VH-VL binders against Probable pyridoxal 5'-phosphate synthase subunit pdx2 (pdx2). Designs and how they scored, part 23

Target 1, 248 residues: Probable pyridoxal 5'-phosphate synthase subunit pdx2 (pdx2), of Dictyostelium discoideum (Social amoeba) (q54j48)
Amino acid sequence: MEELIEENNIKIGVLALQGGFKEHVEMVKSIKHCFSECENKYKYSIIVQEVKSVSDIKKLNPHGIILPGGESTSMAIIASSNNDGENIFTFLKEYIKQGNFIWGTCAGSIMLSNNVDGQKVGGQSLIGGLDVLISRNYFGRQIDSFETKINLNLKFSKNNNNSILLENFEAIFIRAPAILDVIDKENVEIIGEYIVTKKDGTKEKVITAVKQNNIIASVFHPELTNDNRFHQYFVQLVLNNHLIKIKI
Short names: E, the ipSAE of ESMFold2; O, the ipSAE of OpenDDE; V2, 0.75 times the mean of E and O plus 0.25 times the DockQ between their complexes.

## First folded at step 12 (VH-VL; framework fv_refanezumab)

Design f3 (from e2 with heavy chain Y101T, light chain Y100W; at its last look DockQ between E and O 0.49; V2 from the best seeds 0.00; counts 0 for: pae O 10.2 > 2)
Fold by OpenDDE, look of step 12:
Structure f3 (fold): chain C 248 residues (1-248), chain A 121 residues (1-121), chain B 112 residues (1-112)
Amino acid sequence: as target 1 above (248 residues)
Amino acid sequence: QVQLVQSGSELKKPGASVKVSCKASGYTFTSYAMNWVRQAPGQGLEWMGWIRTYTGNPTYADDFTGRFVFSLDTSVSTAYLQISSLKAEDTAVYYCARVDTWDYSGYLDYWGQGTLVTVSS
Amino acid sequence: DIVMTQSPDSLAVSLGERATINCKSSQSVLYSSNNKNYLAWYQQKPGQPPKLLIYWASTRESGVPDRFSGSGSGTDFTLTISSLQAEDVAVYYCQQYYSWPTFGQGTKLEIK
């Protein structure tokens, strides 16, 4: 087995305060190769670690961070931030600005959204950065939790030269939020949509996942399935970004 | 036939509150979001925000935070706009308008007749 | 916010003649993913609420006469009334819904 190039090793942090952080870690660990045709000719390894504080993040110095969990995750993050000398939200804001990748799942997606239902337009979010309108517990008003099949369009480049359509991807929703609208339609890529049947029998299309530059959000829980392709997608994006930065 | 019928004109003193109603009929109320649009006398249209009728969650434009509250009574297919601490500048016609959230369309296809709110000492 | 600017502010046109109203957005309201322009036109007659005329820049709302048409893409849009009728006297507004909705300042159309 050829030695891995250390410089190409990808480090992923999983915020481990509440939620399915263990499942996320396991999913990342399960990744064996590139999701799509790798543009790089280099072997790499993936290092994934739970992080609970800014100190942990700094120590790991990850190329990407996953924000897992439900509503309770937000509370846990807030609580953690109060106990730590450095505010994790502030740190993550800067982390994003630096071009590092972040993926919010469920509650994580809410934290990354610039606009949340029930708030003023342009109101301050916990982390922010994602120009979408998201609704809390959108699906909770219908079914607390459900599983369905959705399609996901995974783009690895802006020009669609490298994209993969995943059809019938297993998606688990748990009192899930929903992305209701894309505000910045120029820069926000819709990864997935779902037609919701409302209680009154009418239907509404909601967005299930988006990407804006180095920010990814999904309202479903891929970590609760046996399908690691979304995680693989995330890791590959991180890898691609890293390779660009190191001019490989 | 889709109809939005708003409550009648209001005359209020500064500092008072007003609550405008918009009753919808002819369609499934909870399938469309309701917008509020303000039009001062002789002026243009200003989007105030919207409320998702299915979830009941409002979104307010930047200039319409604090004193403005959107609410619903889905049992009677009615949306409400409440303005507190009224100011003379709040004198305007307020419209409710329907928007189809399907495919993220944002045009307003049906409008209420408008409610004139006059704030005067 | 996306700023919508209409031109002219007022327009007088003879009956039967063409009326043209322009609308410019401060940024493109064309969504590349679906190739749709998030632009609408409204007509507002005195004492009445606005009425939707055109959506998606060029799609005529049901019941709107054929003489009304919308054109344009990106940042520049035009509402055209091919043959002005007396009942067309109104203020016309463009509106983008690419982002949070914003309206043009309106164009007052009168009979010359």
Scores: ipSAE 0.008, ipTM 0.494, lowest interface PAE 10.2, mean pLDDT 86
Fold by ESMFold2, look of step 12:
Structure f3 (fold): chain C 248 residues (1-248), chain A 121 residues (1-121), chain B 112 residues (1-112)
Amino acid sequence: as target 1 above (248 residues)
Amino acid sequence: QVQLVQSGSELKKPGASVKVSCKASGYTFTSYAMNWVRQAPGQGLEWMGWIRTYTGNPTYADDFTGRFVFSLDTSVSTAYLQISSLKAEDTAVYYCARVDTWDYSGYLDYWGQGTLVTVSS
Amino acid sequence: DIVMTQSPDSLAVSLGERATINCKSSQSVLYSSNNKNYLAWYQQKPGQPPKLLIYWASTRESGVPDRFSGSGSGTDFTLTISSLQAEDVAVYYCQQYYSWPTFGQGTKLEIK
């Protein structure tokens, strides 16, 4: 019982190279309640910090990292800087392989994807690890930004086990990518979808959020809303993973 | 009335190139992806890859990443398969086939009549 | 690659009788996120392109006679023709689209 009651310091890094990192930090700070699944039997505190270098990440030693949206080319250039002796993207590849949690939003989801539709030879460096096909410019061809309500089926374990439905979640899309296909259906679970109505009235279903084990990706910007439940979801995943590790 | 009409049979020598066309009608061309499927004489079916007609971006199966190029001309609702540096082993019937991507599917609901490409010296 | 294995390679069935064709995948093609089996069946007559019969393992394509049915889940699938007609002479292929599509080797169905 003391393991469930004891204070657990959950450390979240927010990659602060460029883009919307401040909004993510504020959303994590706003988490006052355990996600409904964990209620009062999970006691924890959240430490959230911006991280700008491999040195920053190592000093924080975070249990999870958020990759914000922003201008992905600028972030890739900054990430490849040799200011502290390591490329941040190279470090994050290993961070993911070791089972640490990572969540990419918008441009962050592109950086995590193994397959980018329309990627040119010699294109932008990526972190990888998420086995989906993502389209960089899917929504940007039609509409620069829009807001809509979507349903999110939050997955806590593989095979839809332990899922929670968030209905009518406000999703903000800003020049957003779309996940067009899941390459590894065995390991990638769909959290959110959106139905696009084409000019001819036909419909296409695209994916807006997925989970592949310790990798979470969303193409919308939950950090720009007043609803912190997706950030709470990520923190809950990190907490659950931490609790399992300390018991083993 | 969905219809896919392919260009006629081709007889080529090794080292030549060929371009197979697939003209679509009866639906909005850019609303469905186009696949290419190969069937060598007396053999089964082999998926070569697809092109998303909305974006023009192709995806190739591993064995088809070099000499095979998918393209399209949306103004005439036509997809193309170009094969360069033809080899005798490229002798096959080449099909275009439409995919309905709903629920991330890959079943091929409408097929062209096929184009026989024969490569002989 | 997901290998699709059909059985038998060929069979002969009398008119009006039931024909059964089996297809086995080397791994499950059931996607847990939507609970769908990513499996299709095609009919190919000589000199013609394949024609879609069944998708999602059991859903008949529009215009396909109801004597054609699909069943199975996960790794084991069956195409059944409940009352064979003369025009059903063809090669039948299963296909998975769980990953990069692959086809079974084909099953040749004959009358008599």
Scores: ipSAE 0.533, ipTM 0.803, lowest interface PAE 2.5, mean pLDDT 87
ESMFold2 (binder alone), look of step 12: mean pLDDT 92; pTM 0.946

Design f4 (from e2 with heavy chain Y101S W102Y; at its last look DockQ between E and O 0.15; V2 from the best seeds 0.00; counts 0 for: pae E 6.0 > 2, placed apart)
Fold by ESMFold2, look of step 12:
Formats: C-alpha cells, structure tokens, sequence
Structure f4 (fold): chain C 248 residues (1-248), chain A 121 residues (1-121), chain B 112 residues (1-112)
C-alpha cells in the first residue's frame, strides 16, 4: 500500500448573474495563503467557479457562495428566468439555513438583509437571513462614489472573541448601501463602521460590514482593490467550517 | 439650531380624539427617527415608540399598540401622534424627541417642548 | 423588556457637595461587538422637557458642564455631579437603547 496526501478542496461559488462576479473570481484565485491562523497547517486547494443556476450550484456543491454587487431587481429576474422550476434565490435561502457560508457585497448585502429601508410598499428581501436594517440609497443621496480608509475588525468566532484588526483598509463605495441598524445584537457582529458627515454638518456612524454566523455582508467593494485580505477572511471562515464538518 | 416645535395644549372629553404635531427644523427630517414619550402628571418618562421618517414605518411599545397612531407629513417636516377614544388616564404631557436612525443608537438628543393633553368631563 | 431601576428615588445634597445617582438594568446593555454601553442620562427641570446629558454611558453631550460624569458598565451605571450647583435641581433619568428604549423611574435631586 502507498500513503496518499489527501487535500481539502475548498469550493467557492460566485453568483454570476450580473455585476462584478469576474473581479471576485480573480480575487479568490489570487489567494496564496489562508489567513495567518491556518498557514502551513493543512493541505488544501481553493476551487472557485461562477454559478448561474441551481444546477451549477448543485454540481459544484460549494462550501461558500459570494453574491456580487449589481442591481438586485434585475438579478431576481435573471434568477427566475433559468426556468427549470428552481429559483436560485429560493435555493440560496435554504442553502443559508443549512449552515453554508454566504457573503454579499453591495447589492448582495441588500439581497441578504431582512429589512430594507427605502423600499416601496410590498417590497421584500430577495433572499434574507441577515437581521439588520439596510438602506439601499444611503450614499447615493449624499454622493455617488468615493474611496476611503476604514478599520475592519475581522471576527472568526463569537464564543472565542478572536479577531484580527485590519487598519487603514481601502474601501471603495459605489452608490453603496449602508447598514443603519443591527436588529439582532445577540447574533450580529460588527466588522466595519464609517463616520459620515451629513449635509447639515452632523455626524452619523454607519455600519459597512457585519457577520451573522454563516452570513457575511459588506457594502464596499474589496474586489476592486489590490488587497485580497477580505476574500482571505471569507475563505478562512469557509475552511474553518469545512474542517469542523469533516472531523465530525 | 435644531428645533422641535409641538402643537399647543389640548382639553378633551373622554371618547374624543386628539392629534399632536411636532414640526422639525434645522436638520434633514428624513435622516432621524422621531420618538414619542409620555409623562403623566407627577410621573416618569414612558417611551411610546418611534416612526422612521424616511419610510413612515412606525414601531409601538407594547402598551401603545391600539389607540395610538404615529404619522408624518414629510413635505412640512412634521410628525404626528393621534390618540383615539381618549380616557382620563391619557392625561399627560406628550413629547416628541429625535433619535439618529442611521446610528442604530436610541438616545434622544433633541426634544420638543411637550404638549399637555388633558382629558376630563 | 429591559427594566431600568434607579436609586435612590430622591436625594438631597448640599450645594458644592457630590451627588451620586445609580441605575441598574435587568440585563446587560453592553454590546460585545463594539464594546459600547447603550446607556444615556437625562436631566429634567420643572416645567421643561428632558435634556440629554450623557450617552454611551460616559460620553458628555456638547454644552453639558464637566461636573456631570457617567460611569459603569454592563448592568450598573452611575451619574455623578461634582460640586452641586443650584441649577442642578431636577429629576434625572437613565435610559437604555440596547433594545427598544426604556427609562428608569427617575431620581429627584434636591438641595439639602
């Protein structure tokens, strides 16, 4: 008999309906090391693929999914037009409930939010699961796009309180939403904040990134920078979850 | 600079209704939720609920989910509290107070002068 | 459903002396994610609306004299007035905003 080195394949799906999915794919591909905690401890590979349908998702069987930015209503139309009787967003709702990891950026964060400020009567979240209040038009009312430096407190475990502080992380906001309120303070952890000076001169602190268990949301676009550390963070969360599952 | 100006005192009979106004100035009305707080004579402060001024979505404290209705007219930067089927126990000063709905904190940084509603036969 | 309990209900303090008002919540109002205490203090003088003094348990609102200070964490909080002045006669309220807001019952501060 021969000894084989078994690799742990971490499979990441990027929802490729509209928006910046290619940039997310390239950022995941650029990851050379997992986050510092797991460096050189385990053999693993990262597989990233675009997914456009429930069939694509089932075939890949990903451990985590990234929802890129774009226009959320247009994404819903495209998702239902893969008319094999399976709506992608309905499938993703169950995917989340089963404990699989998901990360929404910009419009993706809106799709995951249970409460969206500024929606017309009868509007509902497309996927849901994240118990925050998000405003889809927050920065668009003030300015359209900007770049700034923010601090990110990356949270890995609620019970262990371990975290990594990323100082002066470049955050790119493109007609971005803002998280106005955390509804479930017991389960939602704040990763990033930003202080806005409003037109009337008052200051307001808004939330730019959160984690609720297996749901990650950010309103900025890390995929448009040269810094892949937020993508490393998501992959590390997926890897940690995978390692727990296979040891059970 | 920030001002919340409430409508004048009201004297009502049991069973009537009243509508208290709270006109805001000196800031962007739709950026801040409006709270309503009741203070019965000789008693403490009681949070009644708030209304998010951007959407008009009200939230009521449990004791205020029936006869009390919050509403807005954003064209004149005004919040309203309507109380129907007035009871003698509704005699109180009613305050509007601002909270920053975008800071997820609920402290009340500016208050109206209060509106005394008296219910007697 | 967080109950805020103040003590004492009434307090008499001589001019220039220190006044201490306590506030206890039925559960922690410290949000572990941002390490902030969601606790505010208000002053209400006779015939006037309440006025914000302290937020985040210890942050003084602009224009509030520095003889007012807040302290505490979790479930136990204190408002301290160093060197009481005549204009400080009022009822003082604590308020949590960790969840839907609730107020303490108030503490009446009088000149002894």
Amino acid sequence: as target 1 above (248 residues)
Amino acid sequence: QVQLVQSGSELKKPGASVKVSCKASGYTFTSYAMNWVRQAPGQGLEWMGWIRTYTGNPTYADDFTGRFVFSLDTSVSTAYLQISSLKAEDTAVYYCARVDSYDYSGYLDYWGQGTLVTVSS
Amino acid sequence: DIVMTQSPDSLAVSLGERATINCKSSQSVLYSSNNKNYLAWYQQKPGQPPKLLIYWASTRESGVPDRFSGSGSGTDFTLTISSLQAEDVAVYYCQQYYSYPTFGQGTKLEIK
Scores: ipSAE 0.095, ipTM 0.642, lowest interface PAE 6.0, mean pLDDT 84
Fold by OpenDDE, look of step 12:
Structure f4 (fold): chain C 248 residues (1-248), chain A 121 residues (1-121), chain B 112 residues (1-112)
Amino acid sequence: as target 1 above (248 residues)
Amino acid sequence: QVQLVQSGSELKKPGASVKVSCKASGYTFTSYAMNWVRQAPGQGLEWMGWIRTYTGNPTYADDFTGRFVFSLDTSVSTAYLQISSLKAEDTAVYYCARVDSYDYSGYLDYWGQGTLVTVSS
Amino acid sequence: DIVMTQSPDSLAVSLGERATINCKSSQSVLYSSNNKNYLAWYQQKPGQPPKLLIYWASTRESGVPDRFSGSGSGTDFTLTISSLQAEDVAVYYCQQYYSYPTFGQGTKLEIK
């Protein structure tokens, strides 16, 4: 709040082709404070903007990007890429490689996953980068949309010295995918899990959110709740990364 | 029962190419990744990489990039290892092996019988 | 890459005696999220492919005799044969699959 430094603004882009992009924008706008583990003495303002093209992204030059959910999201992205001078998938791949943060929700998480169960996509993910196995519409096979409470372990560093456990976080699943497994245990952190009771009564543990370096994925929709803590988490990661960069 | 049957021994000259096949049976081919492991004579096991059988996406170990190519023919449940520009040091037994956790890295529960590739002038 | 180091390189044990093979990883292969050790043991007899013995550090593969057991966690693991049999003569390998797979250099087990 105090001592805002305009030149140190954190800029978040929300891909606004399809899905709950408006809700994501609103959630980011609702962020007023750093997370509890924030030690930055400087106050940063958060700028969030909808982006619909590579041109928009370049213009905003965001420190982080949110990929909203929706099965039609991928189709919308593909369509946009065909009409734009630059392919947004290619751009986002590079964006990730450059160390910028990206957060995919639901369909967004699928696009970021290197391995998608039950789907052959020319041998490559749309965007990729996340070393997990994700199943499309996993919950839709068992139950339609539902709400439940999950625990989320928000790590700001690998050493677990700076983490926050969110217990009983309200999570909304809409024909949601599920992360079935982590391929790279060395680099992928599990943020959340959920025990699913299948129709046959058997139980299966699924992963609801993960972080791999600058890539975050969640299969639930925090943007549809009144709890902006996951968005705070993302923004805090972006902020921390930004601070590191400016100190170097 | 699960079986992996590899092609027979190969004798090649340096600079030549070889293509080893691994035919799977007894399970859903596309549900498991296929790994390739090299074993030089009298040496240990070296993981070369693996290929996702459903998507055809290969992953190569650092030492096995360039001249090594994994491929599939899912219609006959067969994985292939192609080695180009063969060198004497490529002389080894090559194994295909199934990973038990979908088509991702894990422990290898079933192995082919191995294919000896000898590279000699 | 995670480096796997076995010890000893070779071992001679009398029939009926206990054989112990150690395996160390350069970093922990225990995944904190599920508390599983991503470690496997293989047996390879001459002229044959490796055979899976143990996975998840301590779970025996189907058909593996009870005399084989795996133990350990984190970075230190042990394969134990409680009573060595003649058919147990082989090279044994540990393998981590916490990350991309890597094998130990192998331990040759012979009858003393």
Scores: ipSAE 0.031, ipTM 0.552, lowest interface PAE 5.3, mean pLDDT 87
ESMFold2 (binder alone), look of step 12: mean pLDDT 93; pTM 0.948

## First folded at step 13 (VH-VL; framework fv_refanezumab)

Design g1 (from f3 with heavy chain T101R, light chain R60L; at its last look DockQ between E and O 0.01; V2 from the best seeds 0.00; counts 0 for: pae O 8.4 > 2, placed apart)
Fold by OpenDDE, look of step 13:
Structure g1 (fold): chain C 248 residues (1-248), chain A 121 residues (1-121), chain B 112 residues (1-112)
Amino acid sequence: as target 1 above (248 residues)
Amino acid sequence: QVQLVQSGSELKKPGASVKVSCKASGYTFTSYAMNWVRQAPGQGLEWMGWIRTYTGNPTYADDFTGRFVFSLDTSVSTAYLQISSLKAEDTAVYYCARVDRWDYSGYLDYWGQGTLVTVSS
Amino acid sequence: DIVMTQSPDSLAVSLGERATINCKSSQSVLYSSNNKNYLAWYQQKPGQPPKLLIYWASTLESGVPDRFSGSGSGTDFTLTISSLQAEDVAVYYCQQYYSWPTFGQGTKLEIK
């Protein structure tokens, strides 16, 4: 096997404003130099750091950023930030436009969504870019928090030729949002779905994770499990994109 | 009533291993994460990390990586702390303490009675 | 990590008098979004585990005597015992949980 090359080093920033950012860092650190079954022929190293400001992001110059969501505090952050002027989120908008990868977890997924349930159509998103309709604290209407098993279809490309199905993935929902609908059905890929049983016994399907180009969103917290495969998925996407950019 | 009962005192030689247990009762075990706190003789409290009871996923403080392992047996509502390759400096009282699993409520509302681990040649 | 510093390290107070313990954090533990201070106080008597007294800087834990109170915000916090009782002899710790938990070094309270 080839030795690690500097060009293949992947830098991941974890936004450390609030939430389980430390857990995300630990999960990323736990990733081996290849995704499951080592399909990638290239060895790489992963550098992961917490970023708290635009300056931090610029200094790290990451290939991907994780937007973590914590527990109940994450929702409060979103609410308070809606009235904020230009800040780190404005920078992240441009970061996304440049083609860099971003993954929002729970509250992070809300921040990335173009449409939030309960808001006016076309309302201003904190970051935006993801063409979905997401409901804040959807599950809180039914149950506060819960863990369950879900299936995830990890797609590495649009052509479904390179995908991994994760069955019975342990998923933790903490007063979680839910993606209610995909607006751009052509470009948004559904990674996971879940059938919610409401209090009245009725069932409703919700989307738990999506990918739109360089934007990934999940409403559950993989960082709170012992399963780093979703983190591996994100890193693999970042790696693939990086390799393309450097023409390797 | 909420109760955390830990295993008894341990006397070990350097290089040995010890496993401390913390049995919870009086509440739903998986509704609270379990923390471990170390207190050396005459010293303050040191947070070692926590384990999420609903997934078994541990998080270790920076100073407590490698030789320290958190684990669970949810069937008996018990958390464990294992320390390997014991050193003299590991001599301390070890506490388990619960914390809410959902709200970053890092305050610890119930504590075990503590387990003294003495490492001496 | 957020560093917690208590003052004084030890104090002696007469029975019935007010005891005051201070705790300072290296950075604010006030969360602006919910306006809560992620700060707790504990009491540890000799040979016993710590006992939670105060959380959210000023909320009294159930069963704790009302002579105990917590105040402060941001980086500066105070634990007050309005009228010291003999059973209050203990070491007191502040703890932040805004980030990964850290404790103050402790304050030993004795009867004068």
Scores: ipSAE 0.009, ipTM 0.521, lowest interface PAE 8.4, mean pLDDT 86
Fold by ESMFold2, look of step 13:
Structure g1 (fold): chain C 248 residues (1-248), chain A 121 residues (1-121), chain B 112 residues (1-112)
Amino acid sequence: as target 1 above (248 residues)
Amino acid sequence: QVQLVQSGSELKKPGASVKVSCKASGYTFTSYAMNWVRQAPGQGLEWMGWIRTYTGNPTYADDFTGRFVFSLDTSVSTAYLQISSLKAEDTAVYYCARVDRWDYSGYLDYWGQGTLVTVSS
Amino acid sequence: DIVMTQSPDSLAVSLGERATINCKSSQSVLYSSNNKNYLAWYQQKPGQPPKLLIYWASTLESGVPDRFSGSGSGTDFTLTISSLQAEDVAVYYCQQYYSWPTFGQGTKLEIK
C-alpha cells in the first residue's frame, strides 16, 4: 500500500504580453512564507511561470494569475491576436468566473474594471469583472510619477474580520490610474486609499487597491519595490482558495 | 464661492426641444461631476443622471434614456440638459447639482436655482 | 434600486418643540470598508432649490444651524430639529448615495 504524500503546489501565472512581468516573477520567487497560520498545517510550494498564450495558461493550469502593468490598449491588441486560436481576454473572463484568482497592477487594474472613465467611445475589449469606476489618466493629469507611503488594509475573508494592516507601505505610481468610486459596495472591499491635492488646491480621496472576491486590483507597482508582502498577500489568497476546494 | 447659475424658464409646445444651461463658478469645473434632478409640480425629487465633466461621459437613470442628453462646454464651465420631443409630462423644474467627490461620495453639495420648463399646447 | 421611505409624509410641530423625521432604506447604506452611512438630508423651501443639511448620516454641512442633527445607521435614519423655528418650514428629503442616488418621497414640516 503506497503512502500518499500530497504537496500543495500553488501555481501562479504572470501574463507576459507587455510591461513588468519579469519583476512580478522575481517577487513571487522571493516568497518564503505567507501570512496564514494554516500554512503550518499544510505543505506547499510556489510555482511561478510567465504565460504568453491561452496554451501556456492551460499547460500551467494556474490557481492565480497576475496581470502586470503596461499600456492597456497595446495589451488588448496583443491579447486579441490569434494566440493558438483563442483570445486571452475571453479566456481570462471565464477563468475569473470559475473562481480562480487574478490580480491586476496599474494597466492590469484597468483591464479588469467594468467602468473606465476617460476611455474613448468605441469598443475596447476589456476583461472586466471588477465593479469600480477607474480613471485611466488620473495621476498623469495631476502628476505623472511619484513614490509615497500608504497604509494597506489587507483583507482575506469578507465574513471574517482577519485583515492585516501594512503601515507606511512604499507605493510607486507610474502614470497610474486611480479608482474613483466603488460601484458594487456589497462585494468590493477597499484595501488602499490616497488623498490627492489637485492643482487648484482642492482634495480628492482616491482608492489605490481593492478586492472583489477573487479579483485583486492595485494601481501602484509593488513589483518595483523590495517589499514582497503584497505578492505574499496574493499568494495567500490563492492558497486559501485552493485549501477550501480540496477539503472534502 | 461655488455657484451654479441656470438659464431662465422656458415655455414650449409638445414636440419641441429645449436646452437648459448650468454655468459653474468658484471651483474647477472638470474636477466634479454634474447631476441633473427633476421635480414635477407638487412632486418630489427625481435623479436623472450625471455627467463626468472630466470626460464628458454621461450616465442616465433608466427613465431618462433617449430624449434627454447631457453635454458640456468646458471652455465656459457650463453643463447642458437638452430635452427633445417634449411631452406634457416633461413639465418640471430641472436642477443641476454638483456631486462631491472628496470621499468618493455622491451627495449633492451645491444646487442651481432651477429652470422651469413648461410644456403646453 | 434602493428605495428610500420617509415617515411621516406630513408633520406639524409647535414653535420651539422637537421635530423628528424618519427615513428607512430598503437595504443597508452602511459601507463596511469605511464604516460610513451613505445618507444625506436636504431642506427645500417653497420656490427654492434643495439645500444640503447633513451628509454621512450625521455630519452637519457648514452654515447649517446646530439645532439640526442626523442619526441612525444601516437602514434606519432620523433627522431631528431640536427647537423648531419659523424658518424651518419646508419639505425635507433623505437621499442615499450608496449606489445610484435615490430620494425619499419627502416630509412636509409645518408649524402647529
Scores: ipSAE 0.272, ipTM 0.699, lowest interface PAE 4.5, mean pLDDT 85
ESMFold2 (binder alone), look of step 13: mean pLDDT 93; pTM 0.945

